# Ledger of designs, part 51: miniprotein binders against q9h3h3

Target 1, 235 residues: q9h3h3
Amino acid sequence: EDGFTAEHLAAEAMAADMDPWLVFDARTTPATELDAWLAKYPPSQVTRYGDPGSPNSEPVGWIAVYGQGYSPNSGDVQGLQAAWEALQTSGRPITPGTLRQLAITHHVLSGKWLMHLAPGFKLDHAWAGIARAVVEGQLQVAKVSPRAKEGGRQVICVYTDDFTDRLGVLEADSAIRAAGIKCLLTYKPDVYTYLGIYRANRWHLCPTLYESRFQLGGSARGSRVLDRANNVELT

## First folded at step 5 (miniprotein)

Design v17
Fold by ESMFold2-Fast, scan of step 5:
Structure v17 (fold): chain B 235 residues (1-235), chain A 83 residues (1-83)
Amino acid sequence: as target 1 above (235 residues)
Amino acid sequence: SKTIEVTVTEETSPEEVAEEIVLALKFGAEKVRLTAYGPEAVERAEEAIEIVEEELGRKVKVESIEVREEDGKVKVIITISLE
């Protein structure tokens, strides 16, 4: 990310979204089949463009698990994009508040907790824990990137329905921690993704709303969550 | 004699933990029980397992993971074997 432009990141994301996905869909597949599916397709071994030595011979954009209650709702993305163009030409300030308002108006409310891990045991173990939590109903939906190149980190995305619902975002974090995840987590609303706002953007916006760090403490929450916008610890 | 204990702390490097695991397995351990004290030690133990897989050219099977919390301190016990 630090070595790539926003255009390069956007092009990679679009290509992954358009390529086939490898999906365990709990709405149509018995939960008892999950462990075999995870063993067949560990994300550290599934390659982005396929090869004879990997579980896949064809390109894979994402590996995903859909929960039994999962109902996709991306909102009015076309209306959001049109309003974004109008905002840019209006000369009005582009701030986190104005983007939040656009997202609410167009019902583009989903967001995701992100974790970046190197290919290997820790990634595969983390993904298995997340996938089980999704199938068991503690999380709604998740996906993980395939292995793109030697040494490149992969990303696990755990989605929530509404980034403005702080309690829902924190409940997802708690479920991730309960699944055994101990790495750094960051939370990003999908509105920033749809509008192409990444770390190095012209508007100097921070697309990350929350950070979660593992913290030990008996039956305590298991994490410290920081509100990045206000620099306030929530737990 | 079938299971060998390896302790991991926040000061132990992943490379050192990996060396202890490899030696345990070469000297006949069927399983290795890693005891990690604190969250940084857990990360180091997981990194060490990846190093072991690379060095031996074998997959490591995680048999069990137990988390114990006492007096604000965490003790994580990871039991592994070669598959």
Scores: ipSAE 0.000, ipTM 0.085, lowest interface PAE 21.1, mean pLDDT 78
Fold by OpenDDE base, second read of step 6:
Structure v17 (fold): chain B 235 residues (1-235), chain A 83 residues (1-83)
Amino acid sequence: as target 1 above (235 residues)
Amino acid sequence: SKTIEVTVTEETSPEEVAEEIVLALKFGAEKVRLTAYGPEAVERAEEAIEIVEEELGRKVKVESIEVREEDGKVKVIITISLE
C-alpha cells in the first residue's frame, strides 16, 4: 500500500473510533455468553453504517472484546503530540529510537498486532478464536473492523500494553497463533498512529516494528517473528 | 458440491494460501478452486498444495487445471480436492 492508501485507512480508522462500538466485556458479562454474542455479531456481517439486513441497525465503528485484565490507558497523547511538533521544528534527526523515547516519556506504550482478512468465514472464525483467547485471559483486548460498503479486507487488532516489552509482544503472537491464526501479522505501536507515521513517510520510518509469519509443515513449523528495525529474526 | 475459491497473487505466501485451503476443506468444501495470476503465483499455489498435504496428512487430488489469458496476463485455475 502506498502512503496515500495508508493515510486514508488511518483516517477511516480514526473516524470509526468515534462511532458506537459493539463490545463484549468479560469483566461484566459471563464467558458463557460469548458464543451467542459471536453468533449475533459476526464481523463479516456487521456493517459500518448499519445497512438493511445487517445484525446492526446503527453505525458501528468497531467490534471489540475486553478481557478480565483490560485497563484502558492511553497515556499523555496531547503531550506526545506537542513534543512531536517541537521535535519536527527543531530539525533534529527523527529515528525509531526517538519515537520510542517520546512514547516512554509520555506513557503512550500500547501497540497492536494487525491482520487483514477478507470478509467471510475465515474472518469470522479468526475473530472467534481471538475473542475466546481474550475472554480466557491469554490476550487483553482485541477489536475488528466492520464490513465496509465497498467490501475489501477487514482488520483485526490485538493489543499489547507495552510495545517496548518484546517478550509481551512475542507472547501475544504466540497466543494469536494458538488461536489458529496463520496469516501474516504486523505489529504497530499506537504512538506511530497518533503521530501520523504512515508508509512512505518523509522520515523513512517503518511504521511496523515486527512482522510475524507462520510456517506450515516441515521442521520449521511455527511462528517466525522478524524485528523490522534490526532485520533480525527473533524466533 | 461446495466449491470455495481462493485467489493467489504475487503478495500471497504459500502458507497463507495453504491456510485458506485447509480452512475451506475443514468447513466442508468438497473442492477448492485456486486462481493464480502469473507464473510466480502458480508456483506459490503448487507449494501451498504441498503444505496442505503435509498439514492434513492426506493427498490432494488435482481435479483440473485451466489456463486462460486475461488482460494480457496468464490466469491459471487449479481445482483440487482431497483423495
Scores: ipSAE 0.019, ipTM 0.392, lowest interface PAE 5.0, mean pLDDT 86

Design v18
Fold by ESMFold2-Fast, scan of step 5:
Structure v18 (fold): chain B 235 residues (1-235), chain A 83 residues (1-83)
Amino acid sequence: as target 1 above (235 residues)
Amino acid sequence: SKTIEVTVTEETSPELVAEIIVKLLKLGAEKVRLTAYGPEAVERAEEAIEIVEEELGRKVKVESIEVREEDGKVKVIITISLE
């Protein structure tokens, strides 16, 4: 029963990754075109499966902004999946440490800060701030989900290249806060996404490594970051 | 109907609250009552509800919200179910 929820979320994520994306690529597109692109494709109005009345008539899996220095490295996902299957059948313990080791071995190191917002002005404004920070070089890459048919919250993902690099993760948090974002942020390594580690996972693992909360006047970065694994504040 | 109580504090992670809610709903709870003391605990409860929606791919219906004051703190009771 626990596996059902994780499998459902994994299937949705895979479908979105395989469908077409709307991309602003700062490596090939002048930064001056960003504002017009954001106005054309506000995430609250872009529909997941297409609608002639929306900005898109065809399915859209993600709306993304690539920074000038963005260089994708997804690692060996096939090797990761094979090793994961072997680990599950071996009867060996499944812990954050074993997942971290699998990720390092297969170079699946990317991770992301997640924020969940209801469709509307606040989502579109938050996304615009993040997109500008990416184009200006303060963040490397970000994506936002399109609007689902039933409604529901949309997610903004702000990626870092190495979840084992704590300083890099914290620098991304600072840049997100500097962009005016005040909502709760959680940090999840992509290895957890590929392996289906979500809130009600079979292994009772915490699905995120860090949590960031905005505090007005509370820290130099505008937030307090908690290390979930060690229960330690990092600010 | 099966209504289960969950207390949320400023120390409780939204992910943990969400895990508890999901498990209770899978065990047959029809409604979950979240009790939060103070503004940070309310924020954690709201974030947990959002995580539950993401995790289950289903909408959470807020059946009722009660606001009370206890010992100088705002106590908020949020009763939820799945749509």
Scores: ipSAE 0.000, ipTM 0.090, lowest interface PAE 23.1, mean pLDDT 77

Design v19
Fold by ESMFold2-Fast, scan of step 5:
Structure v19 (fold): chain B 235 residues (1-235), chain A 83 residues (1-83)
Amino acid sequence: as target 1 above (235 residues)
Amino acid sequence: SKTIEVTVTEETSPERVAEWIVKALKRGAEKVRLTAYGPEAVERAEEAIEIVEEELGRKVKVESIEVREEDGKVKVIITISLE
């Protein structure tokens, strides 16, 4: 059962990445236009496959904001996938360290903080805060999923360029908290997404590297960050 | 030779599957392996192959077709390349 569910998730993710994106690109668009763009495309109202009654009549895969310094670099995803196939057919052990080495070898280093929120005002408000932080330079790039046809929670993804750079990952967490976000955050390297590492994967690998929980007054940073792989607190 | 995996379900648009195949081939994939769950998904994969042939103006070669049964469900793996 989990196998079929994981394959459905992979198919949906691929479709979303390949469908058109609604992008506010701060590299070419003045920051003063952000508020109007956010009002035009609130994620709780933008539909995944288009609806004449929504802001979009055509499919939208993602709603994204690019920071002024954003430079796309997905690495060698094709080489990564070929190496992954070879590893699986070799019968050799698949471990977090092996996946990390594949990611480094193929320069697939990006990762993301994830938050899941129900459609509505709180989602739109959280996205607006994240988008402003991106345009102001505290975060580099972010995207949010459109509303699914059957309903359900939507996801905001806040990217960092190198998941092996722990300080950079923690700085992004701080910026998210400074934007007013108080929900649970989990961090996942993109290499795990490309290779289909989800919860209950067949290799029993932890699907996320870090968790961040809001701690009112209890932390100097406003959050507690846990390294899931080593089960140690970082903040 | 690089092989790219693509999953097809009864809810997957043939147009989207075709787009995934075309992108994989343009990015240097020598083969694409389509995994389809159930007869409706197989039909969508076949329609996608026809769209790819029309878009690229080239024939698609079916390298192999594997049929497996898992928990009473039919799983079909279709491996393709360009002629």
Scores: ipSAE 0.000, ipTM 0.113, lowest interface PAE 20.9, mean pLDDT 77

Design v2
Fold by ESMFold2-Fast, scan of step 5:
Structure v2 (fold): chain B 235 residues (1-235), chain A 83 residues (1-83)
Amino acid sequence: as target 1 above (235 residues)
Amino acid sequence: SETIEVTVTEETSPEEVAEEIVKALEEGAEKVRLTAYGKEAIERALEAIAIVAKRLGRKVKVESIEVREEDGKVKVIITISLE
């Protein structure tokens, strides 16, 4: 059942990528302007399609913060797609390892930590913490969905450059936790998005590579990170 | 003929595309490949996929998504099937 709604939400997310974004770009805007920008555009109040009663009158797809060092690289998505089609017709096993290798070969390496929160103060507070971490240089880039017409949960995405760089993925988790985030986090490589691999897929692949759960005290990191593909605890 | 090709433009209604997809799948097509060029066409293609999922009462599976940049615009090729 969740797969049906997940496909619908994925279609809506792709539409959101095409609509205008509200962006705080730390490469060109002083860090001192961030607090005013966050107060102007709290994600619980920014509406997906615009409303005279909200901060926006026009559609907004995403609210994003770019770090000073942000330099996006999508890799060779066309080559990735061609190689994926060849792999499917070859009869060779399709495993997390084979997708990892295709992603490396075609330099499609970005991924993201995801958190889902209900609209309200806790969402706005979490986003403010993440945005400050991005502007301070502890995270590279992040975005948050605007409020949907139906009033469902919103998503914060925190990106890393290279999902195969385990240390970098764990450093991002630490920075998210240091920002005061305590909810469940899941990590998904963008290669799975480009190949259309979601929760219920033919190859029985888990599109989530890592899970992070907050742990109160008892560890140096403050969280437990699980490698879902290999069923190994990393922390 | 296992895969049906559908081109979505800025003039194509999401409802019209959804009707074409539903008909193709009900007539035995295994997959539908949607090609959309530019922001408005991509939005219409995504709305159509959402309509198809609701109307059929079955899960729509995204087999693949190919994203390209051509002439300063995004081109998307989405291949879908039914679970």
Scores: ipSAE 0.000, ipTM 0.117, lowest interface PAE 20.1, mean pLDDT 78
Fold by OpenDDE base, second read of step 6:
Structure v2 (fold): chain B 235 residues (1-235), chain A 83 residues (1-83)
Amino acid sequence: as target 1 above (235 residues)
Amino acid sequence: SETIEVTVTEETSPEEVAEEIVKALEEGAEKVRLTAYGKEAIERALEAIAIVAKRLGRKVKVESIEVREEDGKVKVIITISLE
């Protein structure tokens, strides 16, 4: 995907965050209702703007599932952004380590595994697997983008609380794989999103920290995870 | 390198924004910075960029996207150039 496409998709995702979400909250809704909710709102059929004949009549930004242990904590995003502006003005070198330190200082530690899938049965099936894993407590929170008018790929985001906790990131990968997902996964910290770090940025920073590839018969985790910053296999 | 600023409001049409962008680029701007406040303005800014690309027959490069909160609204700053 051209750098423009990635940035455009990021801007669209930000706009989508402002629209109403379709949420299944396992903290308040019985797990027994999940299947009915998934059947009512399959991601491949839910439309971004509430098109005629879609399950939703109003615009939907995201479809999300919250687990029992989910606690929203965004940290000090404003302080992070102010510090980032000051850093850019200083002319000091910016490295992945710099971003990590900024994230830690301002407690902006969330990150997400990303998968891109074409609309259809495979997407809906993948989402159902993830949603179940969230409700069962194997994952904390996940969201999926609704169908766009142009029929482009939809994205599933599976969050972890701390991108600096390598074990937690790997455990989430394992849970995703256990849910039956075999596609390529990339892991992106939210701090990179908040600071506008995309592909082909002026600092030559890789916006993806980890890549997970499905592996048949190999590791106990069913995936090969690459640390992209260090070019080291973790798994 | 001259950066021209364009503000996108809820009252500004995507076509109007696109015209301002094209004008800035034709006048020799190397970059155009779009500032949009709120969802509607952000969507219009994105649509305007798409219109510009079509009108000029050239690829638009997004140089940066910044997100801020101002006056209780989400502020997005998109900087673009022509590839």
Scores: ipSAE 0.111, ipTM 0.552, lowest interface PAE 3.4, mean pLDDT 88

Design v20
Fold by ESMFold2-Fast, scan of step 5:
Structure v20 (fold): chain B 235 residues (1-235), chain A 83 residues (1-83)
Amino acid sequence: as target 1 above (235 residues)
Amino acid sequence: SRTIEVTVTEETSPEEVAEYIVEALKWGAEKVRLTAYGPEAVERAEEAIEIVEEELGRKVKVESIEVREEDGKVKVIITISLE
């Protein structure tokens, strides 16, 4: 009856990040091998902790595709966490603005578009579309969670380098829609993930910055993007 | 109003129905009442609900289903909400 707390979600995320990843790295692997790799590791069948009946015998934390130009930059996460601890004990308000400032100071700028899908054909099809967009250079990097033992929805994360670069965030949304994705997308800066800002956070902050909804009837981009904090429509 | 009404027929696009549901729920409707005429229309309504669940990332709760017959045709009224 305890369910999920911010601490529980953070612990699960940490465990996934520390377990082995299945990676298609376009920087070192020919693009012609992608379709075979996707067929070998459909995310609806890859199990979180390994199973004799699944594609993996060992635990898998994430399934990822790195684009040819991908250059990882996590910033100073250790410095961010130390500053966060100091901020919490300082008595200063915990707001989106103070978190943004901590992120900029410690160069923890990456963020991601999130989509949650049930295990099955639609998830595998969506992931294949995203993976091809990454390998073709329309997106930089993406990952998808493996199937949990208890079931439930899986998440696809599509990363951008800088959450403060609104144009870059919107360009990624456009590329996701061009890949055929029609589900709800939400955008979350990695600083929120590192600091445990999830749906049930103690500071009552909205855990995402943007929301993208597929627009029927043929808008130029195929989506409506909203700034959640300011209630401003960007497209 | 707190409830919006949508009619679904064998010619209604599931994508169009989903669009009406999403906009209604996003901008303050507590419930949506779908009226579907015939088995094919019911299937389209069910497909629209799946599209809504995908698009909103939330489960749709079916509050009630009312089945009637009019002149040998099935009429189904499905009332839905978000959790």
Scores: ipSAE 0.000, ipTM 0.098, lowest interface PAE 21.7, mean pLDDT 78

Design v21
Fold by ESMFold2-Fast, scan of step 5:
Structure v21 (fold): chain B 235 residues (1-235), chain A 83 residues (1-83)
Amino acid sequence: as target 1 above (235 residues)
Amino acid sequence: SRVIRVTVTEETSPEEVAELIVKALKLGAEKVRLTAYGPEAVERAEEAIEIVEEELGRKVKVESIEVREEDGKVKVIITISLE
């Protein structure tokens, strides 16, 4: 039944993605237009369902920036979900390594660094820094949530194309830190979302694979990164 | 031990759930029991846990996950504490 539930979640997520996105696409838009676009659509002011008094009168699902090299690849999510159902029925141990193997087999490799910030100047400043890093080629793609009706924290998602490529994940963390971001970051593989990893916690699986904390002073990276699955410090 | 219950639905934002979890912990809850109705509500509860971890700078321990069916709907009960 966990397989059925995960399939339902994927269908609902796809339906939500059908709301319009505000996108700065560096593949087709000159980088010189970014600052004006960021000033027009600060995430603290863009409303989820539209408001004539805000920058948008219509619903916005996400605010996104695509890098010049960005090439979306979701992999075989349907095959992943079928294999996950078979695995759970098989009685085989469910471990981070088993999930990694399923993700590789079905090419569901993308993941994201997450940061949660209150609406306001700090959120808008952080998003501007991330967006510039994407357009300049240090990051591949990023999204930020619009402001919810009652307020609350907003999320910035910075994607990498392969969560099994630790060097790539760490390079993204470095680029985020170089953009001036100092808050806690957590990294979540998209495979965990598709499989409903909250349920896999029965097997001692952490819903996030890495965490990054800003480190004052002397480290070359500016951050301390932990592998949460193995409880090993990487930097 | 004080256990505080939080209900999550497909209409509840992850930020609202996180705020309720933080308030429960500040009120002296040793554990928080999240009841999520339906698959989307469970994802929102998971996102809320990540927000709580970031806000408090502490890891959340998932003590148990229980799946039930009540009144024709899937009900998931996630019990959490701070590590």
Scores: ipSAE 0.000, ipTM 0.106, lowest interface PAE 22.7, mean pLDDT 77

Design v22
Fold by ESMFold2-Fast, scan of step 5:
Structure v22 (fold): chain B 235 residues (1-235), chain A 83 residues (1-83)
Amino acid sequence: as target 1 above (235 residues)
Amino acid sequence: SKIIEVEVTEETSPEEVAEFIVRALKLGAEKVRLTAYGPEAVERAEEAIEIVEEELGRKVKVESIEVREEDGKVKVIITISLE
């Protein structure tokens, strides 16, 4: 059962990655064009498979903003997946440490802060804030899901280069908070996504490494960050 | 089958590891086993393998990867051969 659910989610994520993306690329596009682009493609209105009257007539997998310094490095995802199959057949324990090691070996180090919001003004406003932070250089890259046919919450993903670099992960959290975001954030390494490990998984692993909650009148960072794996407060 | 061992640490030069691997393979080693101590050593080992591929103009086959934890540190044993 858990494996079936994970396979389904992995298949949907792969389909979205393979479908066309709407991209604002700050490496080649002037920052002055961002506001017009955001007005043209608000994520609450962009549809996953294209609909009459939406901004898109064709499928859209993701809406993304690339920062000026963004240098994509997905690592060796194919090698990671092959090693994962070998690990499963080996009978060795599957633990967070084992996954971290596979990720390091295959240079699949990226991770992301996630926020889930209902379609509407709050989603569009949050995405605009994140997109501006990316273009201004406080964040490296971000994407947001288009609206699903059935509705439901959409996700904003804010990426960092290396999930093992705690300071980098915390700096991204600070930049998200500085952009005015106050909702719950969770951080997930891409290695979990590529291997189809979600909340309901056969190995009972927690795919979330960190949680960030907005702090009312609190620390200079504006948030509390919890290390989920070790159950320790980082901020 | 002759297997040659090489150890990689966080201070090991990827270029020197690559040079060692190339030499071992040219001298008739069927496989080379790299033991990398810690995450940075693993990255150096992988960079060395890329240099080997470029120098020989051939793909390196990763035969196996063995993961161990010793004294709180990751130890990775990578066995390679030429395609």
Scores: ipSAE 0.000, ipTM 0.061, lowest interface PAE 27.3, mean pLDDT 78

Design v23
Fold by ESMFold2-Fast, scan of step 5:
Structure v23 (fold): chain B 235 residues (1-235), chain A 83 residues (1-83)
Amino acid sequence: as target 1 above (235 residues)
Amino acid sequence: SKTIEVTVTYETSPEEVAEMIVKALKYGAEKVRLTAYGPEAVERAEEAIEIVEEELGRKVKVESIEVREEDGKVKVIITISLE
């Protein structure tokens, strides 16, 4: 009856953020230790709530790799939420441009490329490639979900510091592709999450700002990036 | 016997729709009802069904398709189950 709506997915994400994380932190751990860590904690085998037969007996919310330069900055989320409430009561049009301005004003700029993969070798291989790119400095930070009970696809999230920096977003896409990733990627600014804007919102806003599709040919490694907000191909 | 509702718009990625469908089916839904607003949303729903088939290794059965007009826009309700 209720369904697995965007609200249910948001609740799952909150629970995962609150549970313990398995972290490879390149700021304090030598890069030479990465391969052993990846072998110990392949995401296809790490279970969400723990199992004696898996690498973990206790719950794990996320498996993460922090780059050498990683410095988290969530901005002024409280100010953002207050300004959002004022905007809703003002009668001003609510558009992608208006949300972009609120995000800039309150420095809530982070966003992420998302990819969804079935549990198995391809997921583990994709994650290993992403993790190496993070440790080598081509990407800043990434996370992958553990395996849910009863299966289902897992998600790899590759973060960028500023969703308004188109070049930075595209550079992250290029680094993901260089790591051998060929699946569909979608990019979401975190400002939408903080404001509770999900799929089927009342303002008909798209929380997915960019889509990237792998395309063979041309440059031998093709990537077609679409700006969803403006419906323009960035190629 | 449980039917789960999923809303699809031009804003919803096929991967997100597929994830919602898979979760609904894994948690015991007998059927999933997809409501798609506009032609682009219908394409997203169709692509999501293909992703679900690949992920579960099973064919999706389209039980019914209902076309309605709401506020001058085409609204398509697609009810699916596993074969």
Scores: ipSAE 0.000, ipTM 0.130, lowest interface PAE 20.7, mean pLDDT 78

Design v24
Fold by ESMFold2-Fast, scan of step 5:
Structure v24 (fold): chain B 235 residues (1-235), chain A 83 residues (1-83)
Amino acid sequence: as target 1 above (235 residues)
Amino acid sequence: SKTIEVTVTEELSPEYVAELIVMALKLGAEKVRLTAYGPEAVERAEEAIEIVEEELGRKVKVESIEVREEDGKVKVIITISLE
């Protein structure tokens, strides 16, 4: 219908969130069980809607690993959405700074590093490294999408508590790199997801707040991180 | 026909530009117009097209390429579609 493009993306995301998740919860499960769990549920083989030939016969929305310190806090999402509607009606500029202020006011601070990989060995290996870093306490929470019907790329999401805490965001990037990840990483605050800011959005905002590229520099940090909103190098 | 525009700069990775192209196609674009500012951005756009072809398993058709000079800068507009 009218305006359906953002609605379609939101509906797909909601369906994934509502369908069952395959979770390794380090708060209640011994770390020694992780390797067996990873072998049982490689994300390249877990299918979104189930397949008798895959590890799952029923739909799976996400495959997730929760760290020992995981404590979910989504903030005031309802207040955020109401304020967003008011902002759109007000004629005020819609900029990264305005969205940042909205997120701070409503305590919707979480965000995530994203990596998009084709189904296969590299995806499974990357996910295993991330999952181990979560269970070992270097990262807090991560999830990976199951294999889509059309065979497109899958996404690994590595969460941080506060997208405005640049040091925390950079520490997560360092832990991802230490896990052996070398692909492009992009960071998206959850506020953008709640407000429907995806690629090709109507406000022409870059949906990425930070970008991390692996660089072989010898003695330097293993990545270069940019603030995409302000186009400033952070590392 | 629905055309969605994607702006490419030398700072964007080919992988990121490919994500923008795929998203435009998922949003129902019949054509995607890539606007690349400078020669490095053109190279990013071309690499991104290759990634899109690999990811979707479909050939990308280059409908047109336009070269313009805007405010003393070279601007290349590449319009693409899926075969």
Scores: ipSAE 0.000, ipTM 0.104, lowest interface PAE 22.1, mean pLDDT 77

Design v25
Fold by ESMFold2-Fast, scan of step 5:
Structure v25 (fold): chain B 235 residues (1-235), chain A 83 residues (1-83)
Amino acid sequence: as target 1 above (235 residues)
Amino acid sequence: KRTIVVTVDEETSPEEVAEVIVKILKLGAEKVRLTAYGPEAVERAEEAIEIVEEELGRKVKVESIEVREEDGKVKVIITISLE
C-alpha cells in the first residue's frame, strides 16, 4: 500500500536536510576545539525539534563534521530528478544499472556508510570516534541524526565522494573500523536517497550496495564487506 | 511529477497529516494527493488542510476531487496545491 507512513518518512528526511545543522567545520575551526564541541552537542541529548532542557532550544536537522579537505559536490540533483521523471514515463526498465547511469550522467556520485544505534553512551562514543577521524583526515565528512521525541535509533552517516569507486568505499569502511566502530554498516548511494527509493519500493531495487560486518581476527581490515548486488565477499 | 501521496483514515490525526503536508510543500512539492477512506477520513483531511493554511499563511487550492470504490469502500482522492 502507498500512504501516510511512506510519505511521512520521505518528508521527515527532507525536512531534516532543510532545518538548521550543528556543524564542526575543520576547514575554519581549529582541531583543538573538537572535544569541547562534542561535549556540548552529544547526539543522544540534542533534540530534533528543540527543548529548553537539551543543548538546543530550536530544531536541529543534523549534527555534522566537515574535514579539512572536504569539498562538497552534490552534482546536478535537479537534472537527476528531471531525468528520473522522464525515465518513469518512458517505459524503459528501471534497474540498478539505469540508476547508476543516471547518477553518473548528472554527477550525483556521493554515497554513505550508515550505522544505526540507540540513544545513549555507545552512540555518543561512536560519533566522537567518527568525528575525530574526520577532523584528523581519515574520513571526509560525517553527520548524525538528533534524538527524535519518542526515541528510536539514531543514524550516523559517513560519506564518500564516489559510490562507483569501490576502493574508496572500502577505504572508508577501514577508517570507520579503525575508529573503533564494531556495529553493522550498510552503504547506500545518495542517488537512491535523492530519488526517494527506500527499502520497500515499487521497482524492487535494493538501495544498499555494500554491507560490512565486524570480524575479529578474520580480516586485515577488521571487517567482512559484502557486495550486495553481486552477492560476492570483497574482504 | 512533483506530487506526493498521503493516506488518511478515521484514525489519522489531522495535525500529523498537516505536518507532513507542510514539510512536503516546503521541500518544493507542487502537489499533494490526499487519499481518504470513508467520510470520517475526508473530514480529517479537510481539517488538515485548514491547519496547513494557518501554519503557512497561504491558501490551499483544491485541484481535483475524485470518488472511487475500492473493496466495497468509498475512496476519495483530493489533490491540492499551494496558491
Scores: ipSAE 0.000, ipTM 0.076, lowest interface PAE 23.3, mean pLDDT 78

